VH-VL binders against Protein-tyrosine-phosphatase MKP1 (MKP1). Designs and how they scored, part 5

Target 1, 143 residues: Protein-tyrosine-phosphatase MKP1 (MKP1), of Arabidopsis thaliana (Mouse-ear cress) (q9c5s1r149to291)
Amino acid sequence: ECSKVADHIYVGGDAVAKDKSILKNNGITHILNCVGFICPEYFKSDFCYRSLWLQDSPSEDITSILYDVFDYFEDVREQSGRIFVHCCQGVSRSTSLVIAYLMWREGQSFDDAFQYVKSARGIADPNMGFACQLLQCQKRVHA

## First folded at step 10 (VH-VL; from z1 with heavy chain G58Y)

Design a5
Fold by OpenDDE, look of step 10:
Structure a5 (fold): chain C 143 residues (1-143), chain A 121 residues (1-121), chain B 107 residues (1-107)
Amino acid sequence: as target 1 above (143 residues)
Amino acid sequence: EVQLVESGGGLVQPGRSLRLSCTASGFTFGDYAMDWVRQAPGKGLEWVAEIRSKAYGYTTYYAESVKGRFTISRDDSKSIVYLQMNSLRTEDTALYYCTRERPFQYYFDYWGKGTTVTVSS
Amino acid sequence: DIQMTQSPSSVSASVGDRVTITCRASQSIRSYLNWYQQKPGKAPKLLIYKASSLQSGVPSRFSGSGSGTDFTLTISSLQPEDFASYFCQQGYSTPWTFGGGTKVEME
């Protein structure tokens, strides 16, 4: 499913990423591919693409790319676009980045941002490493 | 202060190889993508190759004019980016700039002074 | 590949003049357009990124506008140090491509 999390943010998995009709029907203009080593940029002539190569592992460092991701999300918002953030299943990697963005932009706690994302994407479940990293980010943002 | 210093340029015959190096300092090298951009005498700028940072999978991209002949690589421990140029052609003659690229925004905020490559028979 | 068409190729101007340079993309590049200045014998210098964001340290007389396919670099009041070549570059998708350049020279 292509799950709407915020006005300009949608989340999902590869099944949606490779379906141009679903993406177009949801007004998607930009795509963040979290798994560039698995999924290609399927429709480069139709959407703006940015790709990450994130492993779904507790040892994967997502903090190093967060500000780049935030800038991209803000670019989409300022352009009145809609971004589809995907990984393989739309469970951990993609949702973690969206949670991080909400924490940063809205000043939400990890728990609040996580519940918000989960309310839109029921299967959202950041791995423990990502959750810990975001909790550490929370301390910095709210300090 | 950010600094990029290119080296390895020279005069070579067509078909030969050359390896350029760019030594970076003044910033966390591993956080940035690095690119090569060249400029033929009296001509405009032409992007050559890009290598992204570890967080972006060290992915590489090439201009069609150099694909299959040039290879970009990096050594984060030494803060160096390389351009291995094989099967050189006369049209590869140019000043080769090393540039720092901002991830996801893809602009070049810092440039070296360049190193000259001349391919002539 | 995305083609960048820059115009004019050259412009003669005087100190104090308003100078406008245009860059057109063969397809929409959203706002991912950057401008560079290059003085003779020097490396390019970033002026503007994301169509309208002024790079730190760049004088406010430089400005950028546009989105989609048509972009403009404006120098509101040309200064002696502004005589140089200018290039646009799209950062929308690889391969990255530059415009052909515009040489701003003294009239």
Scores: ipSAE 0.903, ipTM 0.954, lowest interface PAE 0.6, mean pLDDT 96
Fold by OpenDDE, look of step 13:
Structure a5 (fold): chain C 143 residues (1-143), chain A 121 residues (1-121), chain B 107 residues (1-107)
Amino acid sequence: as target 1 above (143 residues)
Amino acid sequence: EVQLVESGGGLVQPGRSLRLSCTASGFTFGDYAMDWVRQAPGKGLEWVAEIRSKAYGYTTYYAESVKGRFTISRDDSKSIVYLQMNSLRTEDTALYYCTRERPFQYYFDYWGKGTTVTVSS
Amino acid sequence: DIQMTQSPSSVSASVGDRVTITCRASQSIRSYLNWYQQKPGKAPKLLIYKASSLQSGVPSRFSGSGSGTDFTLTISSLQPEDFASYFCQQGYSTPWTFGGGTKVEME
């Protein structure tokens, strides 16, 4: 349920987000909560939290927050930490951000990054709007 | 050039209300979180309130000392952030700075000159 | 809430001196520590963010170090324009909190 995608990146849903033992056992130090309007920051004294208020809708604009998210991921990496990125189910919102990060950080195409994330988290499935945004922003992400 | 210009400060009696405004220019206002930080005479800095950008749901946060009394808001069409201060107390007396906040990093890279609020009987 | 403790509250120094200011957090804040300079009658100015990143336009004589709970701001060679107050601020979690400040005065 707490799916390791990269050395410092884990993805999951609310079920994991509210389980301190799972988070600690995976060495999580930072958490990106994609759904701050639904899920609270459960363990604010134990982990570093950053929250987004993303709707799981094709009309939700994720491009406007991508670079902020990238910077946060990079901070975690530089701090030798591990970040747990979660939404409600770890299907669309959280995986989309991780896909975007891989595209940017590793220079991967959307398809390659998506398959990579899906290999780690089988239920990964960005909504059509998120996928479209990442595809359209591929040039900018790689810039 | 980034500019932040506060206004609305003044002398008021305890229990009264005051609304501060901060007009921003020189950057894409809607992309940034905005904060108020105050400084009592001869004292240090105290964070007061934050409002995040549209992309972050216009989420607001407050210092415990002002919760329930102060309200931060913004008008992106005008590039203005507001601080509605109700039920003012003498300890609210301070120079109030408007600041631009870097998302997810939460440092304040630009500050206004401040507007003075004095609460006294 | 995270408490930030600065030391010393004041320091007397001369031009050319090495000045060190310490900031301690009541709990780990990772690297989310920022430093500000404030001159009399002026607004604070960001010097360093994320513990060690120098803000654009800030002289290289300013540097920051530390992680976890203990942080240091260093002025390698104090200049006349550096006499001011300095504040640390944690950006780890809300509410954002500042240190009590350090006044660097001329000896």
Scores: ipSAE 0.908, ipTM 0.955, lowest interface PAE 0.6, mean pLDDT 96
Fold by OpenDDE, fold request of step 11:
Structure a5 (fold): chain C 143 residues (1-143), chain A 121 residues (1-121), chain B 107 residues (1-107)
Amino acid sequence: as target 1 above (143 residues)
Amino acid sequence: EVQLVESGGGLVQPGRSLRLSCTASGFTFGDYAMDWVRQAPGKGLEWVAEIRSKAYGYTTYYAESVKGRFTISRDDSKSIVYLQMNSLRTEDTALYYCTRERPFQYYFDYWGKGTTVTVSS
Amino acid sequence: DIQMTQSPSSVSASVGDRVTITCRASQSIRSYLNWYQQKPGKAPKLLIYKASSLQSGVPSRFSGSGSGTDFTLTISSLQPEDFASYFCQQGYSTPWTFGGGTKVEME
C-alpha cells in the first residue's frame, strides 16, 4: 500500500514502487529509493529519483545520509511535489527516514514522530539500530 | 581549504591507456561523490564519470562516450579518485577536471585545475 | 538523456549592463539546474545551484531563476571580472549534461 504520512510524504514498499498507476494516482512526483542495490528506478521518465543503498541492519549508518535526504524532502516540499519513500517492504528503512525528517523538520521527538508514521503505516517498525541512531540525533538536537 | 589536484595526464597514442589521479584535501572526502569532467580545446564541458560515496554504495556512472573504456574508482583512505582510461581515442583529448559533487543535489562545488590528456598519432 | 540548450552562444556587453543567459532542458528537470562561470585558463566555478541558490562567496549581482525546462542566469550589473564563459548543468538525472556555454565578452 502507498501510505500517506504527511501532505507531501508517502511511504511504501517495492510492490508500490513498481506500480506506476498507484504512484500517479497518488500524485507522486519524486521517489526516494532506499534500496538501490535491489530495486531499480523503475520509471525514470515519469518521476524524479534519488536512490540510497541502505541495508536493513542495525549496523547500517543512516546518520551519514540524513542531511542529503532532508534536503531532498525539502526540495519536494518547495516544489509542491509529493515524495514516495520506499524500501523493500516499507517497514524499517523508509519509515526510519521519514521519522528522521519529521524529527528534524517539525521538532518532534522520536516517539511522537514514530507514532505519527505508524498511524499512517501500521507496519512501520524501524530496526533497533535505526531507532537508536535517531534517538541519539534527538539528544544532540535538544541538548 | 578544499583542494583537488589532478595528475596523470600526458601525450599518448590512440589505443593506449592512461590513469588519472585526483588527490583531495580540506574536506571529508568519503562524504562526497567525485566526478571527472573534461573539456576539449575550445569546447564546452562534458561530464565523464561519477563515483558516489560509501554511503551510496560506491556506485559509478559513465557518459556513453566513455562507457566500457573508462573506469572511475576511489580510495577513501588516501582521499584519491582515479580515472582509468583505456582504448583512448583522439576525441578523448581534453583537459580533465576532478570535481566534488554534492550528494542528491548533484552540483560541482569544487574543481581542480585539471590535467591535460592528448591522444594523437 | 537530457539535452541542455543554452542561449545565446555569445553576448557582447559593457560594464554595468544587465546580462541574461537562458538554459532550456529537453524535459523537466524541476529545479536541479546549476550555473558555472569559467574564465580563460581557469576551472569552472559554481555560481548557482538548484536554479536559484547563490553559492557562498558569489556576488549578489548573480541570480538564477526558473523551474521545469526554462532557466535564466542574470547578472544585474556586469563587472569587469564577469567577462567569462557560463555553463548550465542539469542535476536531475544521469548522465549529467551541460549546456553549450555562453561567452560574455566586452562590447
Scores: ipSAE 0.920, ipTM 0.959, lowest interface PAE 0.5, mean pLDDT 97
Fold by ESMFold2, look of step 13:
Structure a5 (fold): chain C 143 residues (1-143), chain A 121 residues (1-121), chain B 107 residues (1-107)
Amino acid sequence: as target 1 above (143 residues)
Amino acid sequence: EVQLVESGGGLVQPGRSLRLSCTASGFTFGDYAMDWVRQAPGKGLEWVAEIRSKAYGYTTYYAESVKGRFTISRDDSKSIVYLQMNSLRTEDTALYYCTRERPFQYYFDYWGKGTTVTVSS
Amino acid sequence: DIQMTQSPSSVSASVGDRVTITCRASQSIRSYLNWYQQKPGKAPKLLIYKASSLQSGVPSRFSGSGSGTDFTLTISSLQPEDFASYFCQQGYSTPWTFGGGTKVEME
């Protein structure tokens, strides 16, 4: 499913990422592909793509790239666009980045941002390492 | 101070190989993509190759003019980016710049002074 | 591949003149357009990124505008150190491509 989390942010898995009609119907203009080693840029001519190489592993460090991701989300918002953020299943990697963004932009705690994302996408479930990293950097990502 | 220092240029005959190196300092090398951009004498700029950082997949991209002949690589522990140039042609003659690329924004904010490659019989 | 076309290829101008350089992309690149200055015998230097954002340390007489396919670089009052070549570059998708350049030279 293509889950709307914020006015400019949608989340999902590979099944949505490779479905041009659902992306177009949701007004998607930009893609953040968390799994560039697995999923290609399916519609390079139709959407602006940016890719990350994230493993769904507790040892994967996501904090070092957070502000690059926040800048991209803000570029999309400033262009009045809509970004589709995906990994394979839309469960851990993509949702973790969106949770971090809400913590930063809205000043939410990890718990509040997580519940917000989970209310929009019930399968959201960051792995233990990602959750720990976001909890540890909570004060740093707040404005 | 951000510094990029290219080396390994020289005069070579067509069909030979050459390996360029770029030593980076003054920033966290592992956070950035690195590129090679070249400029033939008296001509404009031509992007040659890109290698992204670990978080961005270490993915590599090449200009069509060099695909299959050039290979970009990096050694994050030494803060070095390389360009292996095989099957060199006279049209590869240029000043080769090492550049730092801002992630996701894809602009080249720091440039080295370049190293000259001359491919001539 | 996205082709970048600059015009004019050269311009003769005097100190104090307003100089405008244009760059056209073969398809929409939204706002992902960057401008570089290259003085004779020197490496290029970033002036503007994301179409209109001025790089730190760049004089305010430089400005950029545009989105989609059509972009401009403006030098509001040309200074002696501004005689150089200028290049646009798209950061929308690989392969990254530069315009052919515009040489700004003394009349």
Scores: ipSAE 0.365, ipTM 0.791, lowest interface PAE 3.5, mean pLDDT 90
Fold by OpenDDE, fold request of step 11:
Structure a5 (fold): chain C 143 residues (1-143), chain A 121 residues (1-121), chain B 107 residues (1-107)
Amino acid sequence: as target 1 above (143 residues)
Amino acid sequence: EVQLVESGGGLVQPGRSLRLSCTASGFTFGDYAMDWVRQAPGKGLEWVAEIRSKAYGYTTYYAESVKGRFTISRDDSKSIVYLQMNSLRTEDTALYYCTRERPFQYYFDYWGKGTTVTVSS
Amino acid sequence: DIQMTQSPSSVSASVGDRVTITCRASQSIRSYLNWYQQKPGKAPKLLIYKASSLQSGVPSRFSGSGSGTDFTLTISSLQPEDFASYFCQQGYSTPWTFGGGTKVEME
């Protein structure tokens, strides 16, 4: 499912990422592919793409790419676009980045941002490593 | 202060190989993509190749004009990016710039002074 | 591939003049358009990124505007040190492509 988290942010998995009709029907203009080593950029002529190579592991460092991701999210917002953030299943990697963005953009705590994302996408479940990184870097994320 | 220093340019005959190097300093090298951009004498700028950082899978991209002949690589431990140029052609003659690329924004905010490659019979 | 077309290829101007350079993309590149200045015998220098963001250290007389396919670089009051070549570059998708350049010459 293509889950709307915020006005300009949608989250999902590969099943949605490779379905151009679903993306178009939701007005998607930009895509953030969290798993570039697994999923290709399916429709390069239709959407603006940015890709990450995130492993679904507690040891994966997401802090090093957060500000790049934030800038991209802000670009989409400023352009009045809609971004689809996806990983394989839309459970951990993609939702973690959206949570991080909400923490930074809205000044929300991790818990509040997580609940907000989970209310839109019930299967949202950042792995323990990602959750810990966001909690430990809360001051940095909110900066 | 960010610095990029190219080396390895020279005069070679068509069909020969040359390896360019760019040594970076003054920033966290591993966080950035690195690119080569060339400029033929009296001509405009032409993007040649890009290699992204570890977080972006060390993915490489090439201009069609150099695909299959040029290889971009990097050594993060040494803060160096390389351009291996094989099967050189006269049209590859240019000043080759090393540039730092901002991730996701894809602009080149720092440039080296360049190294000259001349391919001539 | 995305083609970038700059106009004019050259312009003659005097100190104090308002100079406008245009860059057109063959397809929408959103706001991912960057401008560079290159002086003779020197490496390019980033002036503006993301269509309108002024790079740190660049004089405020430089400005950029546009989105989608049409972009403009403006020098509000040309200074002696501004005589140079200017290039646009799209950062929307690979392969990265530059415009053909615009040479700003002294009249």
Scores: ipSAE 0.914, ipTM 0.958, lowest interface PAE 0.5, mean pLDDT 96

